# Designs tried in a protein design chat: VHH binders against DNA primase DnaG (dnaG). Part 7

Target 1, 371 residues: DNA primase DnaG (dnaG), of Nanoarchaeum equitans (q74mb1)
Amino acid sequence: MAKFAPVQYKYIIKAEFEIDGIVDREDIIGAIFGQTEGLLGMELDLRELQKQGKLGRIEVEYKRVGNKTIGTITIPTSLKAVETSLIAAAIETVDRVGPAKARFRVKEIVDVRSSKREYIRNRAKELFVQLLSKTAPDIEELRRELEEAYYSKQLIEYGEEKLPAGPLVEKSDEIILVEGRADVVNLVKHGILNVLGMNGINIPKSVVELSKRKKVTLFIDGDRGGELVLRNLLAAGADIDYVAVAPPGREVEELTNKEILKALKSKIPLEQYIKNLRISINNDENKEKYKELLSKVFDTKKAIVFDEQFNIIDEKPLEEIDKLPSAYGIAIDKILDNETYAKIKGKYQLILALDSNVNAQERVITLKDIQ

## First folded at step 18 (VHH)

Design w1 (from v4 with E102Q)
Fold by OpenDDE, last read:
Structure w1 (fold): chain B 371 residues (1-371), chain A 121 residues (1-121)
Amino acid sequence: as target 1 above (371 residues)
Amino acid sequence: QVQLVESGGGLVQPGGSLRLSCAASGFTFSSYYMNWVRQPPGKGLEWVSDIDRSGGDTTYADSVEGRFTIIRDNDKKMVYLQMTSLKTEDTAVYYCAKDRWQYGTFYFDHEGQGTQVTVSS
């Protein structure tokens, strides 16, 4: 359907529906007309209104999900707000489509004129910024300021998952990926408008898809948590091109403008970041503890579980690794493989192993890493 | 046409010093932040330092902080990078660049051939 209803219409009723059965478009439309007939009197009869040109065509989009039919209806109207509202309310009273129980819910009534005005306003801003970029190329700072001023600094929702994002996430060739909403808020506040937040540990499908189309800079906190995020992203199949890191001990959500800019300018390729991580492990203050724990399990065919202070909590033979409790970390006398990982996944933040053949979500340290 | 011409590179021992220069032309120099970037062998472009339009504010990558100093002369349309306590890891081709800001992404437009800096014993 066109982004905007024809000029003759004033409002658009948008509703969602769920039907406990498999029905087609005609059934749905028929139900709407049939069940609303007479409810609002003859003056607001939908068929009559259509004949008069006061009500447009009812557009129905639907999909079948299992044994249900779900979708949306869109109804343009040239009626007054009150009349439109009444019609919308009447639609919500539709409770059957054919033999199937149905639920209709009006999501919104769109003022077409208002919507158009908003579109015009936003588009004009975009065009103006574009024009400035062409006509005033030697005033980079001013251009930047104007861009920030003219583009909305409001967060948008991106993808089916409704992820927090900057308004230019889709328009930009490169995006900045951050961990959460707070990060997005801060970055947008400082004029970073091509940002996307993941809302947690689960990597959304939309993020993975977007990463295939755009260059992605992962912007992580200045702590060890960033490694986990990166691993999760890679495991999910996301393409990460660069990594930016907040200053040590700082969170992205709290960074100043200057810090943000420095971090972004200092972004490094993913490969380089990974190499640096390995170096960091070698210089890790806990390196000796890692060695000690691995030495304890070496040639024992056991797994040892330890706390954040690297105190041993429990130990079991590898055959009983699934019986070990959750803790900060685990050391195993084995090359970490898929089978073993499946048994310990999500139970530990740190995995010490002889080697690893698994793309684990957790931090994995191997003998090679501590040499 | 925008031109950026780098010079001052060379071979130096670890712990040594070099001063790089960049001559800019073809744009309103004082309207832009200027940057130094470098490309180490086999690596991608790395940001080194920037300086604001007036020269009053500077920023450095962590790897060079305390060792490098960026300076500009708007009258001469020059940018300089004083490098001290050079390390082998500083070996790279160095470029001066305008930063192009686009929606939170920095692009370093370098037009020159760069200047080679080699730090070796």
Scores: ipSAE 0.753, ipTM 0.927, lowest interface PAE 0.7, mean pLDDT 86
Fold by ESMFold2, look of step 21:
Structure w1 (fold): chain B 371 residues (1-371), chain A 121 residues (1-121)
Amino acid sequence: as target 1 above (371 residues)
Amino acid sequence: QVQLVESGGGLVQPGGSLRLSCAASGFTFSSYYMNWVRQPPGKGLEWVSDIDRSGGDTTYADSVEGRFTIIRDNDKKMVYLQMTSLKTEDTAVYYCAKDRWQYGTFYFDHEGQGTQVTVSS
């Protein structure tokens, strides 16, 4: 304990004990220090940490019931969560106090900073009512920061599909739409509370309905998979306003706070994102070959399969598309629909079509994409 | 009332340099991340850079990283954008903005008239 250099504690370890014997406070404290000595190395030795002021006084509350001593201990610590958890685990190894058998069990580890945030949030609500008649710069921003801290560890379920969501998706005028639960967890963990996940295959009706009432930013992974999600949302009639994209090769679920904020600040209108996709396709070295193959099938009612050098391997009427061999790619004279896709799924790496109504696992390039 | 006054824009050739300034008032400047955003001709707002409350942590859009540097002076309530290796794509009206949150969503508030940067030969 530092008598001249006080420290603010970050965590409080609370543990319960039962001792098969009559002991006093100093026996309990001595056993804790003695039986953890050397267990966690010198940097996390409890006596040394207490001398450094990083571990507070061990407070003991107990009562004697028959020939037993039962009670609780409280240990404040200024260490980080991992080190505090190691200390807590070490305390559970204490199995004797003097000659008596003992059992220690950690009840909880209380985050003092979270408790301070909760107090501040409640007090700020009271003060906010008193300030309603005046403009108070910075109070609204502080109130919002406190509110976000309060909600940051809650996920809710949204809609009949029970979609994973942050706690403020209903109340926010704008939402951030992400692919799945892991993305929602990561964003909520970092304080982004107006997020909604789609959690599975197909576009949920609740997402489409919500998109017509609120502004939507679609936040997608930095690979080609995110483009398919957007296409499916648009085909389902969702009203997407902006697109935010994770860094190349990165997934939304793995982003740091800085990366999340950068991506959201860098969001672009949907129309611009679509335009950028078309420019990227137009810079593809094989763009002219895609156009050539699509032109060859256009208005012929046929499908053509081709190799990696874009040489035609086989050609059949659309009615016989299932009889075409597997190859690098296929070009078809129709809009790719569910019935056609069922017949060619898994046979090709690249599908060229007039347009697409399906979420294909293969790369699909349409006439619209190359114009 | 938040007030932001941008200055330092002008006409430069590709490869040139400019330094933009933003004078802030009407809010507790040191409590906010500050941003530069820009509006190219015929397009909406594009975020360019931000800087944290102390000035120690900066973030840049991919299109400007390595060429632009954001700096703040909390004593003078100023934000700067040092631009080098300018390209024609950098032509825009540049605005200074503080962060704004609504229910976990970040918004940019730009309160000033902005300053025009034109890059052409």
Scores: ipSAE 0.483, ipTM 0.864, lowest interface PAE 2.3, mean pLDDT 81
Fold by ESMFold2, last read:
Structure w1 (fold): chain B 371 residues (1-371), chain A 121 residues (1-121)
Amino acid sequence: as target 1 above (371 residues)
Amino acid sequence: QVQLVESGGGLVQPGGSLRLSCAASGFTFSSYYMNWVRQPPGKGLEWVSDIDRSGGDTTYADSVEGRFTIIRDNDKKMVYLQMTSLKTEDTAVYYCAKDRWQYGTFYFDHEGQGTQVTVSS
């Protein structure tokens, strides 16, 4: 009949204190709770954490030497490294026990499984002191900054291109491939350690070579950019085995733990993903309208802009494409290249073209996509 | 040593309902997220749903969200999948599986024989 299965403690905070007066155990514990109240918000309030079982009993050992009280405290916690470091830093701000001046110093934070996390302790102290001073950022901003600093330190560099990677990418038989560094940091933050980033839209040679030796899950954003990344990888000869997709409109770098795990559990074989893309295009109720507009512009050397009902608003020769108004979409009698895209970027939601060699932010439908 | 025994499958018409069961033994059941995974005819395994250790947090594949409900009973070491509004594409062998990750990769391994669900008129 247990209330809650105990979560294994992850860290132990050990601190020393010296108090200029004669005090008792309850005075010391009361000062710790009292002077840290409100500093870290309700999520990290020490009384609440103890009630939730996430902070263990504060153990105090002390003795009285002359008119002073000196000793140590020990606090086990099941919290993550970042939260543990914030609590440790907050304890160092305790400067009074009852009427007596006090000094607390964190001696160490013991990782129950691994050795010390000293970088985070020092950085948390710096930022926490800033919070207590006149420049007081939001505690959530501070948390994010500490997490990014900690998890960025866990990244390694892979290959000659010095690609961002999680620490287990070499050891794992399977890897998760993402577009960039921010994606790698977010996945490592959430415990996904066999991840490799590509740092932009250019497909690194090291990625292509690795894909032929290991099984690869490509984890892409839920927008148009993700589909283009896959296309570029396949054109470069990469051997992609599975695809995982972020929720529509979401980027991998911004996903929560639950969203990451769901996307990875929902991965599908590359062949099935490509089949789904072709079925989705074939089932688009506007497919015949796309075909009609592309046919109308074909071999005319013109561009046509249209509204959401696919009514033509304006048309001009390709050399005057920059003079066309913003609209829902544009159809062009040309391969979408960088020069043309620079002239129309941000003016349309949908681009119909003969082909594309550009990683556009907007939805691009080509003649191949209609087949 | 780990045993997962699925049951409750059968033949049902589109729009019908079924409740699948999974009896677990040979491991500390309450310490693991549990999953339902299915294998449609002629296709590979696909993930359907999971449930956390306490049963308080559930996640569903988009294809089944709103129609399927995963439930666990830690005292009886059981996982259930309540299926409603069944469609022809739900036809598959259904397996339960404990959560298995290696270096951030989720594996679709099953340990039981599964239970056949067939949705057809």
Scores: ipSAE 0.453, ipTM 0.853, lowest interface PAE 2.5, mean pLDDT 83

Design w1 (from v4 with E102Q)
Fold by ESMFold2, look of step 20:
Structure w1 (fold): chain B 371 residues (1-371), chain A 121 residues (1-121)
Amino acid sequence: as target 1 above (371 residues)
Amino acid sequence: QVQLVESGGGLVQPGGSLRLSCAASGFTFSSYYMNWVRQPPGKGLEWVSDIDRSGGDTTYADSVEGRFTIIRDNDKKMVYLQMTSLKTEDTAVYYCAKDRWQYGTFYFDHEGQGTQVTVSS
């Protein structure tokens, strides 16, 4: 009977050692396992990782020079860069082999798949010293900090606005456009490298110009905020070709790999997305409530404020709109313009108006949307 | 060089079932995610489902989740789409494709003529 571990190694740790004594291969391997046991917790314990097939056999090459043993060790891993760096740092803490003093130094971590990891290794060494001194939180928090540092280092800056971007945004004929830096980091973490972020809803000129030269997929959150970003981009004259949408209520920055890939594969042409938005509004469960409230305010020169059950809380003439209380929503007998929006911004979650020429942060529903 | 041959389409009433097949050659089949995509009348390609290299992990478009099942057989170099509870909206030409990433963008390399699925009363 044979047991197989069908894993593909991603990294090879190469370390050098100098030992003040004559020792054998088994002594060296035993010291590595023994002095790292429990140091990285069960999930990164070297014996457990080897048992799981995630850590290869430790290969040792050495020679004896005088009363010393000098050589190298080679450890293949299928782990990610952060975990590999933690293991490498732990190996550098080995200071004895049997009775002999020893020094281990990681020479390099060879990336079988052609990526650079030097920054993360050095940062891991710094944070690991804090863990050994019992001043660091725990190994999971250390892992999270290293992941953020690693993926943030892979970003480039794009344009004069220094927008966060993945390394392939300039080379690619197509780009994925996302709202902000956290989205870029999450996509790069999951291998999506032709991504460009914006600074929230403020549409940079570099984004508009790039959209005219490349095919653009806008990848938006599954809520109102994502729709606002699209509206702002279109108003600024950006040339958006496709839309990909995160699952309802989910944000791009928090998606799993599977959710990202599904959303990107499910992208639809912009024209179809806009058509779907019109159909969705027509099928909204509360559509009749919106019509009723707009009808009640229509041609009255008033605004009315309502709760989540669409009960009217207060009403005032439009000239006194700033005196209305905050609530779930407001309906106004006018086109939403900049002057009016300045008076109600941030007080409501839903704005019902006759029409709108403002890119509001709140949800806006107009007569055109419900007719 | 890449060759994908789709079959198993036909005319079916709403609520019916069909099983599509795709025979693959000209590439290392077991090294790729495989996809089903479809083209409804007058529309562009819509992704339907994928399956990972081993066949253990599957993903479905929201419109077909719970109704369609993707299956692969690496020994026979086949991918299948078991469709149930068919709707008129499922009417399309169905293509099999290996997936391909270029600079973080998905591309579907459909090489076959596809197989027509028509769902009507």
Scores: ipSAE 0.501, ipTM 0.868, lowest interface PAE 2.2, mean pLDDT 82
Fold by ESMFold2, look of step 19:
Structure w1 (fold): chain B 371 residues (1-371), chain A 121 residues (1-121)
Amino acid sequence: as target 1 above (371 residues)
Amino acid sequence: QVQLVESGGGLVQPGGSLRLSCAASGFTFSSYYMNWVRQPPGKGLEWVSDIDRSGGDTTYADSVEGRFTIIRDNDKKMVYLQMTSLKTEDTAVYYCAKDRWQYGTFYFDHEGQGTQVTVSS
């Protein structure tokens, strides 16, 4: 071991090779480094990893049989399973040592701590074949796919709705509730095992029932979608104790370990979160303009579209709402329902309505919100 | 026996500064992340800051970021909280605590009586 002895490595890559020629150890090692150079990007460059001490000394054992060189290589790593699998797959692409044709085959990846090596190895090979067939594939995308596949197998299904959950959700007195499967996968990846996901925008009955028996921290995205998830949960009768919020504009599924830890340590009581929401609306500098536009449309059976300066661009009866142009915002003389939302979805950044019974992706401000 | 002793609190005016100290004993101090947690009058515990085992990585609550600095000295088994630009809402009893996990949920353990910080004109 060069830099990490006597450090216990996490994985050992064992590969066998057959070379149609007589070569030396240095030629074999040189081919491995040379033909994988640039293939996996800077973070997984084998020379860089060895300089950083994350790859151990490559051990080569070989013998000469006739005009061939046959043997094995052993590469210890302190890297995670996914990165180790990518390196193993890259080694299998080595097809020459000097002028001689070569064939490398990963025999096994020894996991000194678990027995999940075979799944990761097989999936890495599938994704690596995909990489060879695609123009300029994104190695980070491949890494994300491998991680999702690995951690998805650690999830359990909760309740009759088969909700995605961490393995300790039933054992824990407290749970962390998140919007969906991708959030659960990210939290489990970072060691949060008492997490329960929901089935998209519908609030599962099993979540409501569980919330009445356990202490619940709702961990939501930092955008309007997260706030609407809370509203739906409360309308369904869920008993939420705390709220943890991702940084503004960030989704729980994309957070780093540090961001997750900070958000969970900074959770606040539900009452405080609701108070903060009302203060934010009341402090909006455009509040009076929202009131003015809603007043203009009230009881007219019309919709009004406006620009970023709140100048009216166009006005039509509600029956012709689909004929209005895209703009910064729209104000409508009705409750925003699914039928109306389907006609205006994606055309505006701001929707002013009398009330709302839909979970819109855009910002919605109602009369109740600005009173 | 685990023991954490907080000190350095006092009465200050808004805009003032204080430095809190926490002396640790009875456990392997360098093996734990350490936290500052506070309890404002009539309210529950509120996390303020943490620091990793080596002292190289620190995290702060949004309400104190840019104003407070957490520091540790593993040789002396000390944690500090350097507070500047103090505000009335910083009034609280301040505790230091080790990290505690139960099934991925974060909890704070503290053993001391804390130190009172009062920001008032």
Scores: ipSAE 0.461, ipTM 0.854, lowest interface PAE 2.5, mean pLDDT 82
Fold by OpenDDE, look of step 18:
Structure w1 (fold): chain B 371 residues (1-371), chain A 121 residues (1-121)
Amino acid sequence: as target 1 above (371 residues)
Amino acid sequence: QVQLVESGGGLVQPGGSLRLSCAASGFTFSSYYMNWVRQPPGKGLEWVSDIDRSGGDTTYADSVEGRFTIIRDNDKKMVYLQMTSLKTEDTAVYYCAKDRWQYGTFYFDHEGQGTQVTVSS
């Protein structure tokens, strides 16, 4: 539906109906014209009014429920309020559609101008905020207040996937990308309105597309899960510019206002984040576990795959490494080379190897790293 | 015109201390959060600390928390950064920046030339 009715129309009659039979659109429209004919005189004949352009097209939406047809009608008019009301009342007198009994009820008469006024009001506020930012630089607090007042702290749906988002996700040049709806809710609650949620591990197409147009800060939990999200995003072709991280052990959905602001202020470029991750490998709390896993494969000519808790899931000879299932990590009794990497690429988040000659996207830990 | 003039930088040894100063003019100083940001060699801008309008609330990046202290004087339109236990990784050009919030994004408006802090043995 057009955001606004054509300028020529002043009112919109909205009615609902229930018909005790299966009928089609033409039947409904025909009944409305037929049964209202002559009731209000020639001057208010619906067909004549349509010819004159004073009455718009009757829009009918309906569905069949059992043996009944239920739906709504919408009629725009350029008539005066009184005339519009009379027409609306006449529509309610329609009691048959074809052979079937029918009931019409006017739900409301909408003043189109009122809707426009509301639009104007809201747009004016928006424009004012923009103007204020340009002309009054010393009133930052006021600007912020006005912005908050103007934009609802309500979630919207974004894209074909109906992703949870803040209301400014499209308007802002920069967006904050979070993992899920709960994160969006929390951030919006605290006035972060340019946020988009991905609804899990599957990267929506709309996110990838948006990331190409806007600067993106990925805001992740203070746990290992965030790394996986980042990997998935990059694999999907998303452009991430910055990474913000919640405090250790904290989820974005639980953060206080102060924590959110601090995290966002502390955002780092993606490249730096990746670099930091690599450096942290040397100080990884799981070094002992890595050693244990590598020790198990050492001089065995085998590969072992393991879960996030470092439980072994499966093992195979290196010759059959391609037959191993996807898992959190893999330990291999080999120097990671291009050939081997090609076989395991994308299957694991963590690769434990004797050494590496490959620039892998995955986290690679070698014997040297855990010494 | 907004002016921010940083001073107090220098060369110090690891473990040393410095006090940076920023003189602000051209805007209502007490109406803004003030920030210190820094740019390490070859790296982007990094947020260091902020202080609220009254000076009663402060926040620090994890990398400097417990070592740096931000203070402001609204009467003098000054903001300070007391740095202690300096590390080599603290080497950067330090800027004083006015806080700007727009549509969920923080911007650091720094107008000054910054002050060089070099931590080296």
Scores: ipSAE 0.782, ipTM 0.937, lowest interface PAE 0.6, mean pLDDT 87

